# Designs tried in a protein design chat: VH-VL binders against Protein cereblon (ohgt). Part 5

Target 1, 230 residues: Protein cereblon (ohgt), of Drosophila ananassae (Fruit fly) (b3m1f2r157to386)
Amino acid sequence: LSRVPGVDYLEHILFPGEVLPFMIDGSLFDDEMPGLDGLIFGVGFPLMQPPEDNPHKLYGVTCQVYEKGESGRQLVFYKSRALQRIVINCDDIQGPPQYIARNPTSKCFSKVKILPEYFLPEPLKCVDMGSMSRFRDIPSMRDKYRRYQLSSTPWPADACQEYAYEEIVERARKKLEIHKIDTMPRCPIQLSFWLVRNLHLTEKMMRLTFLTDSVNTRLQLIGSTLKEES

## First folded at step 5 (VH-VL; framework fv_roconkibart)

Design e44 (from c6 with heavy chain T55R)
Fold by ESMFold2-Fast, scan of step 5:
Structure e44 (fold): chain C 230 residues (1-230), chain A 121 residues (1-121), chain B 112 residues (1-112)
Amino acid sequence: as target 1 above (230 residues)
Amino acid sequence: QVQLVQSGAEVKKPGASVKVSCKASGYTFRNYGMNWMRQAPGQGLEWMGWINTYRGEPTYADKFQGRVTFTLDTSISTAYMELSRLRSDDTAVYYCARGSSSGDSYWFDYWGQGTLVTVSS
Amino acid sequence: DVVMTQSPLSLPVTLGQPASISCRSSQSLLHSTGYNYLHWYLQKPGQSPQLLIYLGSNRASGVPDRFSGSGSGTDFTLKISRVEAEDVGVYYCMQALQTPYTFGQGTKLEIK
């Protein structure tokens, strides 16, 4: 598998929202720095399947340092959070001017492409008025249901989002501890990554959910796993 | 595919030194730290320390400080563990294992096959 | 040094039944990052240890979903939802919050 000098490597997949703690040997830095707060660096997954259109590209995530912890004098502890999915073009490994991300254990930069997160509302799932009376009884859906009664218009995308959220929450409650459910996000993009982080998926399913740019597809893949086990 | 291949079994007398090698392949050697552990026959695992493969700086557990030396040969992606002034209670299987990255060494995802070192007269 | 204590030391289990292993630390392994620096390894007979769970609850690459880790601070649990023949071996917990890293004494899982 291809390697990029300015990117750190992990043998497991990190999803956006995951915390990646790390230690840096203080001797790796020539200059005295006030810390690495706000540093964004790249993390690659060399055992992950490369993109179909270019087998030399490497998948990964960007991580941002947001907290410094103290350990030994030689080892400095940092807390970082994965932010965005990336693909790294390994053919572009030539020098700093063409790179946009940095490895915190080196002074090199890497060129990366930020992968998009597409969320398409599914209007057809929200258009059936016959079953909409159920939403009247869901606290987060009550105002939306009333709005449709008054306007005689199809449900907006956010109504479909909240209905799907309630179904996912109900299924997740059967598998997850209460303390984890309290941290469940409502944003579909963040929810899709949060579910992968907190549900015990196979490596194949984790790879499939990471590789898709479609939030709808990611949620469907997760939902199918929940239904199979239920 | 990641592999860590260690040198073969050794029999040593008390007071001698042993040097175990760990050859890495299937990944960029400098991007992952190398940890060393041992396991006495029928006993549990004991961490000995690690070496930062990017900088070449070792960190030793206090119990082994002054007796163990971790070194690298980056040209052949090989880490070495040399333990001196051997005692009979150093008889164990010695393992190398890859750390989570060169900047941290918290968990060990790939392990060598182990090297049995027997210390007896 | 942080002392890691596992229980039970020997765990006979019937195939297909669940199994649970406890690991306790002499001090909290919860870091300000929100992660517990507690990892689980399996050593099958005659083999090197292999990583099962890292940072308390995250399954390592290739590890079946029947394995799960839980707990926080000083009390941790490794669960196998349904034991298979290939799960036979010695399970170790390890703390990596501070050096020297230390392992529990091990739990031998046997099929009865």
Scores: ipSAE 0.000, ipTM 0.401, lowest interface PAE 18.5, mean pLDDT 74

Design e45 (from c6 with heavy chain E57Y)
Fold by ESMFold2-Fast, scan of step 5:
Order: structure tokens, then sequence, then C-alpha cells
Structure e45 (fold): chain C 230 residues (1-230), chain A 121 residues (1-121), chain B 112 residues (1-112)
């Protein structure tokens, strides 16, 4: 397990890739404002149930400071980005405030477990191949349809997996504005978090997509929200 | 907006137990720890301990360890302080107060109205 | 335990005049973060205590600017620039650097 120098609490879930801006009031320091460039800290979510029914643990993310800005009122603005899902051991949260904005120079550390992002090698189950004809006229799917049409053998399993993700992408285009689509990542792991960040999911769905270690399961959950109402 | 409402005055005999409640409203209960203090008549304030409202983990001052128990009912945003084996010198006004955060209870920005506990033979 | 000592214990003042209360700790309250874990509370007659100053010098929400806190390490001061009638009560300093948190004996401010 890893260690982080501070823990903040957020009333909402923060997913990997999201920006968390924060401010430090320089008037609180007698000395020069501490340097925070590249600092990694923890952020816990009280809204999430403790893992393993243990009230001394909570879900969260690691955040890293990547940008700094100053104002004339001694307020220093920082931008951080969430990187990894974690579990925080609350038994280690003791002593002075561990929040970066209030305790940026602390040598105290909280133990955290980095949660894995499993992308199972088995492909998503392919739907009947005849349904692929519906994507003939979509430029991003035209090559896949062509490959299928020319194949003398059944579509390879990895092609079905790729096709399923392209289908999710196509469905997302109908719910998302064009300017957001250009930022969509190709990596399934990053795509799963990008979709959660950019789609307006229910609180229940956000919790389910955060809690799963399976990228395949996260994408399936998201995909279910992108289907047209029948 | 933010309000802490405590249970009413109690009169107890030596050796009995008392349980004081503190009902919170106007904020997210789990985000701020709950501290307990007491004040004997004409005397100063004494800190008894606090409870982390997210984890339910209590921290007791050594003087009260073994006699005091802090508990929560998060479904009704209520904290409880139970003091056992009461003595006449436990006669005091007991206060609950909201800490600075759920994991950091350093300063107390809102206080309950107080509960007078009288221990008499 | 950290012992907190206030002086004076009784402070008679004339309306409109300044008042000053001292608080001394048996050990430094300055944390490595640069903050002093000392807070000031006011208890008006018949009321619960209310927060005035936190972390040595920061005014709590709604507290008038005539109140100010200063000091570092072991010596702290609460100042009232012009005492008003509503300022009557008992003032307490508290340390929260380590458990058990401890209060001073209290300073009773009364109008002459």
Amino acid sequence: as target 1 above (230 residues)
Amino acid sequence: QVQLVQSGAEVKKPGASVKVSCKASGYTFRNYGMNWMRQAPGQGLEWMGWINTYTGYPTYADKFQGRVTFTLDTSISTAYMELSRLRSDDTAVYYCARGSSSGDSYWFDYWGQGTLVTVSS
Amino acid sequence: DVVMTQSPLSLPVTLGQPASISCRSSQSLLHSTGYNYLHWYLQKPGQSPQLLIYLGSNRASGVPDRFSGSGSGTDFTLKISRVEAEDVGVYYCMQALQTPYTFGQGTKLEIK
C-alpha cells in the first residue's frame, strides 16, 4: 500500500481524470506559501459505504497538483487532477488537519490502497452478426462492416470487443455535444472514466461505476444508459 | 440553519447512569465530528472527548475512559453521551459541539444549549 | 496534559475602552504547518459558549472586527478594541494541539 501526505473529504464522487480546484489563503502563513507543485494527496468520499463493512475505511481518489495561479488578495489557486481510485484507512487519520489546503507542509501520512483497473482479456459477448449491417453507413464502422462482409470465417473475438466499444461511442455522440467528443480517449480504461465524467448519470449509477474494478463491467453499466427508450 | 438540540435536564442518584442526546440539523451530519464538554456550576469548561461521525470511532479523555460512551444514530442525525457510575462531582451542564470536520475536531463552531445533570442523594 | 493559564481572571472595563486577555500554554501550540492550535470562546451569561477566534488569529463567522487574536507558541492575547455591553461574559482559550483538549480557567469580563 502507498502513503499520501493529506486527506480531504468531498460530498460528491470524484472520478479519475476530473479536475479538483482549491485555494489556500496566504494570510494564514507567517512564512512564504509552501510549494505544492506535483504534490499527490488523498480525497475521500463520505457518501460511499465503507469497504467490507468496515467503518474505518472509505473510498476515494488520489489527486495531483498540476497548475498554480495567484491573486492580489493573497489567495493562491491550485488545480489538481484525480488519478487513481483508492481505499483510505481512516484509523491513520489523526492529529492536525490532514487537508492539503490546511496542512500542505505536514510530514504525516495516511495509508491508502490503490484500487486496480481490470480489463479482462475475454471480449464482450458479440450480438448476432446480422445486426452489423445497420452500421454500414457510419464512417467509423464502415471498415468493420467491410471486414465482416469479406470474411470467410466468423468475426474474431477481439473484433467483437472493438465493435462493442465503437457502438458505445456512437450512442454517446447522440447524448454529448460535439466539442466533448473530440476529447474522447481510445483506451478502454480511460474511456470508461471519461464517459462517467461527461454523461449525466444518476447517483446510483455513479456509485456502481466507481465501485467496480472491472472496466468491462463499468462500460456495460454505462452502455445500458445509452440505449434508446423502447 | 445549523442547530444542535440536546435532551432535557436529568436528576440522578449516585451510581446511576445518564444518557444525553444531541440532535443535529441544518448540515450534513457525517461531515463534522461531535465533541462533548461539561461545566460544573461556577466552574470552567472540561473536554470529555469526541466521536468521528463518519466512522463512529470515539476518542475519550483519559479522566472519563471506562465511564463514558459516545454513540451515534446517523438515521436521525443524533449523537449520544452516556456517563455511568455517577458521583456528586459529575453534577454539571453537559454540552455537545460541532467539530471543524469529521476527521478533525479542533475548534467548535456550533454548540448545543446544554443539559443540566444533577447527581444527588 | 497541556495546562492553559489565563490572566486576568476578572476584568472590569468601562464601556468603549479596550480590553486585553492573556493565555499561556505549558508547551508550544505551534504545529509544523505554521498554525497555532489555540482558539477563543465567549460564554455570555446563561448561554452556551460561542467561537470567537480559531487558529490563533482567525475571526469566526459573524464575529465583529473589534475582536482580534495574536501570539504564537506559548503566549497568546485576545484584544477587544472598544468594549460594548454585549461583550460581557466569560472568555476561554482552548488548545487543540493534542488530546485531551484543555481550556483556560476563564476570564470574566464585567462592565464597571
Scores: ipSAE 0.000, ipTM 0.431, lowest interface PAE 14.7, mean pLDDT 76

Design e46 (from c6 with heavy chain E57K)
Fold by ESMFold2-Fast, scan of step 5:
Structure e46 (fold): chain C 230 residues (1-230), chain A 121 residues (1-121), chain B 112 residues (1-112)
Amino acid sequence: as target 1 above (230 residues)
Amino acid sequence: QVQLVQSGAEVKKPGASVKVSCKASGYTFRNYGMNWMRQAPGQGLEWMGWINTYTGKPTYADKFQGRVTFTLDTSISTAYMELSRLRSDDTAVYYCARGSSSGDSYWFDYWGQGTLVTVSS
Amino acid sequence: DVVMTQSPLSLPVTLGQPASISCRSSQSLLHSTGYNYLHWYLQKPGQSPQLLIYLGSNRASGVPDRFSGSGSGTDFTLKISRVEAEDVGVYYCMQALQTPYTFGQGTKLEIK
């Protein structure tokens, strides 16, 4: 997605996975409220340092509307979710950025560059033999699970991922409510953004974690914050 | 059009369990989460937790975890709150209320009429 | 837990006069999206609570325009421009930024 309809400005940094709720007053439309389900739009962050020190560029995210609700007689409530980090070229914006709630039928477009999420997998010290950890809890399969452990066969990749994830969960448990920990994703890319959304990070740390294209670096930055506060 | 109708008042002895129902109508049940609150006589409101009506996953406030269970019967658009090992300080009016969406439960736009649960010997 | 503190706890007002209720949180309720997860409810005598204002400043369906909410972060205010007899009841603020969601202790609005 290299061209996104609509652009808005947000005074705070919004990370992928984060919900951006907004409302539209239906009375502003002569007939029926336009459909917005599935709409993807851009959100820029003017307070962040511009990319490449170019004042005509902004860091931001794409957001997609995923839910519609009604909060009043003619007030329509929408929920959108941030999906991807982007760079917006302000010279390519057709017309001024518009708050989506004021004009959801806006035909304003902007050219954006989608920022990559690079993840370098740790060297595998475990063989992926399927979900071997599931066999541990099944009485008829415990001997098979123990057999693989004792045969000097490396632990399954799932077990290695579970171990790393559990360490992060243990650290986060000291800072977060139990129900938030229950929503923690296992995908490293999603986990890196989920941690930023749910931890109390300084403005500097939020900026650093947003700017890196490396998921490994983002997780390392977050991990250092968890160790520092412990 | 939107209504939440709760079961009637209950009188229980300490140590017993109570199960309160909340029947929804006038909207798509699975699209909005259900929250549970209580209010002791003459006291303020206390949030107990909520249940995601689409997934069936409950979230409990730590104070009630281990004593409360939220369940659903989606075929009749009804949510249930069961509180076990009742104490006299569990005497309260219990409310169900509709959350802002199925996956989020930030504010409560429609409330049930309340169910008075009295715990006394 | 986030502690919500309301003041005053008792608010006697004269019909037709303005009223103001303060709500303070022990932590900022401003989310990174720019929204404050602070909501106001009214409980009339013998009735269930009803939503007045959500996300800091948005009036719920059917709520008269004499009600308004303002504030950000940790300090919030509910204002009634001209109090009417039907406004009698207990007003609660609630935070929904962190679980457990917590309510203020309540402000009882009474006619003098």
Scores: ipSAE 0.000, ipTM 0.413, lowest interface PAE 16.6, mean pLDDT 76

Design e47 (from c6 with heavy chain N31H)
Fold by ESMFold2-Fast, scan of step 5:
Structure e47 (fold): chain C 230 residues (1-230), chain A 121 residues (1-121), chain B 112 residues (1-112)
Amino acid sequence: as target 1 above (230 residues)
Amino acid sequence: QVQLVQSGAEVKKPGASVKVSCKASGYTFRHYGMNWMRQAPGQGLEWMGWINTYTGEPTYADKFQGRVTFTLDTSISTAYMELSRLRSDDTAVYYCARGSSSGDSYWFDYWGQGTLVTVSS
Amino acid sequence: DVVMTQSPLSLPVTLGQPASISCRSSQSLLHSTGYNYLHWYLQKPGQSPQLLIYLGSNRASGVPDRFSGSGSGTDFTLKISRVEAEDVGVYYCMQALQTPYTFGQGTKLEIK
């Protein structure tokens, strides 16, 4: 599966928050193998590994086992959840390991680097923002307040991203089922991954949204998909 | 049942190259890496490297880097080991063996029957 | 490279008696997970090597329960509780904690 110990390959891209169910044949494990409850393991994506440009770099996620079921005496069913984006490249990693991922079927570990999730904060330097804040929480005034916020900020790019964020949420609401909308997270980082999981994106867009460390950029990429009218 | 079948014995002159094949059956070829070892007559085992059968990426022991090449033909579940610039001290039985997984390859649960390569001038 | 040293190199044993082979590594093979990346192989005369024990103490499929592995860190032991005629051959330990993987010199087990 992978040339890096402790990492399994998955033929599609898995985003943080997704469930990865798997089954293990009990005959592959000895009595001395530690239990898999709470196990964190690495999953790599060959779709993210270009043949020539970077033969040693592999992108993936960490997954943690959170549920165990029995599907017969020899087969054990597990549910795991993807937690963090990682890059797998033991040859490039210097110094102490940031994280060690374990392969549930091999009893082996590999060093991985956890990829950061950056989100730009709301603009802080708006001279007259306080006088308009009382209109922020009024539904009929929400759009006017947002326009005021955009026009009053010293960081147009950051303000534009916040406006685009609201637009993306509204567009997603029109395309998603009500029961899914009710599970939509409020944290922008988790929301960006949740949107990718619940929207139909092309493989190219999934790769681009996975590779960005910027939550703002990820949301913009998603927004571009939602504006498509074909 | 798992089987690894290697190509037949070879006799080569110093400076030539040899290519040994290892045909796998009885399991999903891409899910287990392939390791290569050799054993000179009356001597112990020596690890040469391995190839990830899922990605096609080889890893070579430094001693053989630049002289050995591991390749795959996944359509026929076959791995190849080519050793170039042969010397008399390359005379050995060469083995392929299945690793613990494509990514780990730590222990070798099934071995080929071995291929004797004789290098003589 | 990690150097693997076996002792004894020659082990004559009487049928039905126990046998013990030692393997020492130049550095610890104990991973932070608690597993030792040390494996044992048997090569019978004229045959390919076969896996006996992996990760220090786990018997490979089809291996009789008279074989057992023990040890941790740098010192490992392979034990055969009751030697049978079919156990004749050369035993090798191998470390797989880091590349290049390396084997011990081998221990030849012979029946007296």
Scores: ipSAE 0.000, ipTM 0.416, lowest interface PAE 17.6, mean pLDDT 74

Design e49 (from c6 with light chain S32W)
Fold by ESMFold2-Fast, scan of step 5:
Structure e49 (fold): chain C 230 residues (1-230), chain A 121 residues (1-121), chain B 112 residues (1-112)
Amino acid sequence: as target 1 above (230 residues)
Amino acid sequence: QVQLVQSGAEVKKPGASVKVSCKASGYTFRNYGMNWMRQAPGQGLEWMGWINTYTGEPTYADKFQGRVTFTLDTSISTAYMELSRLRSDDTAVYYCARGSSSGDSYWFDYWGQGTLVTVSS
Amino acid sequence: DVVMTQSPLSLPVTLGQPASISCRSSQSLLHWTGYNYLHWYLQKPGQSPQLLIYLGSNRASGVPDRFSGSGSGTDFTLKISRVEAEDVGVYYCMQALQTPYTFGQGTKLEIK
């Protein structure tokens, strides 16, 4: 089903921690599959990727199924939660034969690369892009450089100062409902994704926060959005 | 910057073989697949297949399976297309073109200048 | 094999006027990723083909904004808003959804 990849199913960028309900035709599984219970399932969105010299690279998330039920004769309803950011290359050199399937009603299997989350346990810093310019000229790192370039875009002059972690948390508390604040994670990595899920960000800001591997940069980008409001 | 330079025109007799080269420069050869196309005089374009420049594994269109061989010499950034058991209807301009990535090659952003192969008695 | 059908095959156009070329595929070129694996090429007289549009609607580097691609599934259109003398040549659509990749018959754009 085209719903399995999530492209036609989702209306927004899916971040780690979000719940994704979906349906799948039970006939698409065989006895060599470990089953969908506990299976990490990737979702890609072409609209998530930066301006592109390789648009068949998809950015998405892995999802873990935590509940299932039957919805119709061959349809199984799943509730899942997004876990990790990934990039999927549909033309992956070493992908399994199944990744060649280009039928929108069939599963497309491909090897995925899990994207890392880096956090420096220090005050937030304005990232210097100069050190990454050498990667711009390496074809295998061109997408990585572009992603870094987008995520490391210098903030306005005053925002390149070091930003207190606690300040972001306090600003978020002032913008969000009490019941949501009670669910706020204490881990900076989880907090950065939680803030994106619970704040009303522009599509541009959601794309920038999704594409960065730096939790510090993601928090700085979110902080700038919080500062722009009255 | 990016260039694909093909070998010169060839005249062959029916039953012979021809080997066309395509030398790449201005980019990392292994990171982009190489596609092969041909165009008979006054006719349209026909895709022959491609070769994965990272793994060296070719994919041939069924029409050419058994008669065409794609190979690489990565030390000189060159791809080769050899077509055997030539017939008069193999007379065409043969093109190499760079694919969109190393794994699969969906669209072709840079093309060689073409190599005219004439098969005549 | 996927069959690609272009119309018209011959397109005489007056300089400065718009031009439109249609391309139809025998099956949907829409992949589950949301992209249409349909690309447009221009072959100028005596030259190698050059990429104009990839994935249905994306202009290749260096291609003027007077060129645009549209469509989804089985029906695609290439439009030139104002034809210039340098636009003369044969236009080809190509599908890359499945092997063998196949081209349309070509549309010859000529100035009348």
Scores: ipSAE 0.000, ipTM 0.413, lowest interface PAE 18.6, mean pLDDT 73

Design e51 (from c6 with light chain T33V)
Fold by ESMFold2-Fast, scan of step 5:
Structure e51 (fold): chain C 230 residues (1-230), chain A 121 residues (1-121), chain B 112 residues (1-112)
Amino acid sequence: as target 1 above (230 residues)
Amino acid sequence: QVQLVQSGAEVKKPGASVKVSCKASGYTFRNYGMNWMRQAPGQGLEWMGWINTYTGEPTYADKFQGRVTFTLDTSISTAYMELSRLRSDDTAVYYCARGSSSGDSYWFDYWGQGTLVTVSS
Amino acid sequence: DVVMTQSPLSLPVTLGQPASISCRSSQSLLHSVGYNYLHWYLQKPGQSPQLLIYLGSNRASGVPDRFSGSGSGTDFTLKISRVEAEDVGVYYCMQALQTPYTFGQGTKLEIK
């Protein structure tokens, strides 16, 4: 459990979906003090390479408190969940509407940039894949080349997502316990983070999968790690 | 396990500069800010400022601004405090101490052993 | 600057008896999140200060349960339920709500 208020910095990477438990002394809260339920705060990763080599910026995540547990009168356990990847501007400490708390007990609020999660459904491989450009200049093959161009994306986006999901499940099955596979998300964004959280990846792969804004690239990096033959 | 080791005592003449080092071990240096305090003989504690060990940004108490400089050498987990234009009233034990985080330096859980700086002619 | 005032400045006590030190701030140290940014330190003779209590009432690691901190806003108290010989030294309160961080004048606890 992370000690409050030191929870604003972690020596390891948290991915969206991960639980960050922490503990505070319950004697600091009486019946009239507001709870931390629903509080959103920022967590930075000093061990990550700073964005654009700027030492005043940190990669991190937003975390939201979702559960409170009691351990006697003195200690209160909280569970928070990482939600979004962010860049924290450590130079900018104020409380405007777009700033978030640096930890649950801090008066410090920092400006954050929410990092995007881009997912573009990639067309599935056509059964007749290969260089069809060879037929472009052959009159008898011109119609076949034209038909290929019109049919180069044979699958709708939803079918592409489900196809990729099934292939990933097959690869992951060999490395993950069956009960974890049953909890695997179908949404590609959530799936990419779920896979990182549940697979034993190298430090390099952890950093690469965190830093990419492309869900397709993150899944590809994870997929390459899941290969048994290399 | 966590240890802050400061450089040895120094005797300086008025107008000189002194540079005190504080070498950290037993934890990740960049994750905790470093605070500097001093204590004149028979007097209380006085906060001089702190340095953010992740960003390298120092924050100085107004009384010392312009005369004190905080720097880091992260390759050897060492923080430095340089005080210039020394006066006899700068005679004190100088302490480094670890803050509660790199971004906020609230309380000081580990302190160096102290460095006596004597300014006399 | 926030002014911190300790009372008493000199505290002679008998071994095994309780001791109490007061610390008052010129402005409230209570943050909106419910914590008081007041901390207590002990400096034993010839030694560096050591953290006793942080955020008003939390004992630091290794600090005996005979030490307790209480109070809120501008009025804080450090209590020792049963003074031992090793408790001799100067006690300081410190505020960390705003820079510059400031200490009280110190309270010297001595055994009679």
Scores: ipSAE 0.000, ipTM 0.430, lowest interface PAE 15.1, mean pLDDT 76

Design e52 (from c6 with light chain H31Y)
Fold by ESMFold2-Fast, scan of step 5:
Structure e52 (fold): chain C 230 residues (1-230), chain A 121 residues (1-121), chain B 112 residues (1-112)
Amino acid sequence: as target 1 above (230 residues)
Amino acid sequence: QVQLVQSGAEVKKPGASVKVSCKASGYTFRNYGMNWMRQAPGQGLEWMGWINTYTGEPTYADKFQGRVTFTLDTSISTAYMELSRLRSDDTAVYYCARGSSSGDSYWFDYWGQGTLVTVSS
Amino acid sequence: DVVMTQSPLSLPVTLGQPASISCRSSQSLLYSTGYNYLHWYLQKPGQSPQLLIYLGSNRASGVPDRFSGSGSGTDFTLKISRVEAEDVGVYYCMQALQTPYTFGQGTKLEIK
């Protein structure tokens, strides 16, 4: 397990749409830090533990402050919401990495890459991908091609529907509380993150769903988890 | 270009101490841990331990616990390995190597050129 | 301590032919993360070791496609699809699942 002693990572992975409240002493606020006008850039990025196969990359989210409050102790309360997945190369961090995640008073800056969210309406299923036609004329590959053709036909329809968007939504509704279902997003991108936040997934599954750029793949991973539990 | 440059060869008497340096360049020193290995003449590699370059926390293999000390000088991107109470069987080439991260140093992607330490009466 | 055993210890190979090195661990190196903490290094004559393969099967930066790693748990293999003169040296496997990290005894690959 990858962990850096002396650097605090969040024990729970934060996904876009998740609320992160925090409180700081107003006297420690750095007016020169970017994002003080309601955005948190380079300050307070919630970071997950780096992947084992790429330990120099830190993954996390950008957050946007949407509410501020004050107390009689000169404490400032912030309510923020995670917006986008990001990755940071450790070599690009100027200052201690832990300050980005935990200490908003640090003078740390880094180049960040915003990770894309790819979504194809109605995932490509039961469609012949042209390259497979090569195998129809090779004797040793004909069985593979025939199986591929059969698996790519609309029949049987039930087999192709297992990863359909609506089927995943219906499976999720069976496992979720009524009050949570009322907050379910219609946008597939937001839905994929909402499902991860509201379902009891293993840490491994949360990590896999966080690291994929494909919304369709994320939904399929979630759908597979729901099928296995059933 | 990542480089680890070690100090020169040393000849010591039994009971003495030796301090080997490893100067890093071409990357952010604090972001990658530093591991120490040795290789006796004609023998295989032996791991001695590592140091977290961000926290300064060392981890020693039990065989060397009490005789070895890993330290850092982050201002000059240099790691040190000091081995005390030297014996003739401490004669070896000593290597520093960069770990996979500042935390757990699972694999070593860049190695120093090695420092020969000879212990003889 | 985890004991790492390599075979063969001496591997004479003809240029252009394939080569295979085995590494066996006394304990499973597969962790709950799904990764095998087994890495391969090459030490060319008179040089420092260099990383070839990490986490069982991932080639290090700059390592040619002819090198591949496979295996899981306790049994691992390093394969060279066609040996070149520059491949001469001692190959080591290393486990990093638990401290102390331990190396295999080394496999000397030589031409002829």
Scores: ipSAE 0.000, ipTM 0.462, lowest interface PAE 14.5, mean pLDDT 75

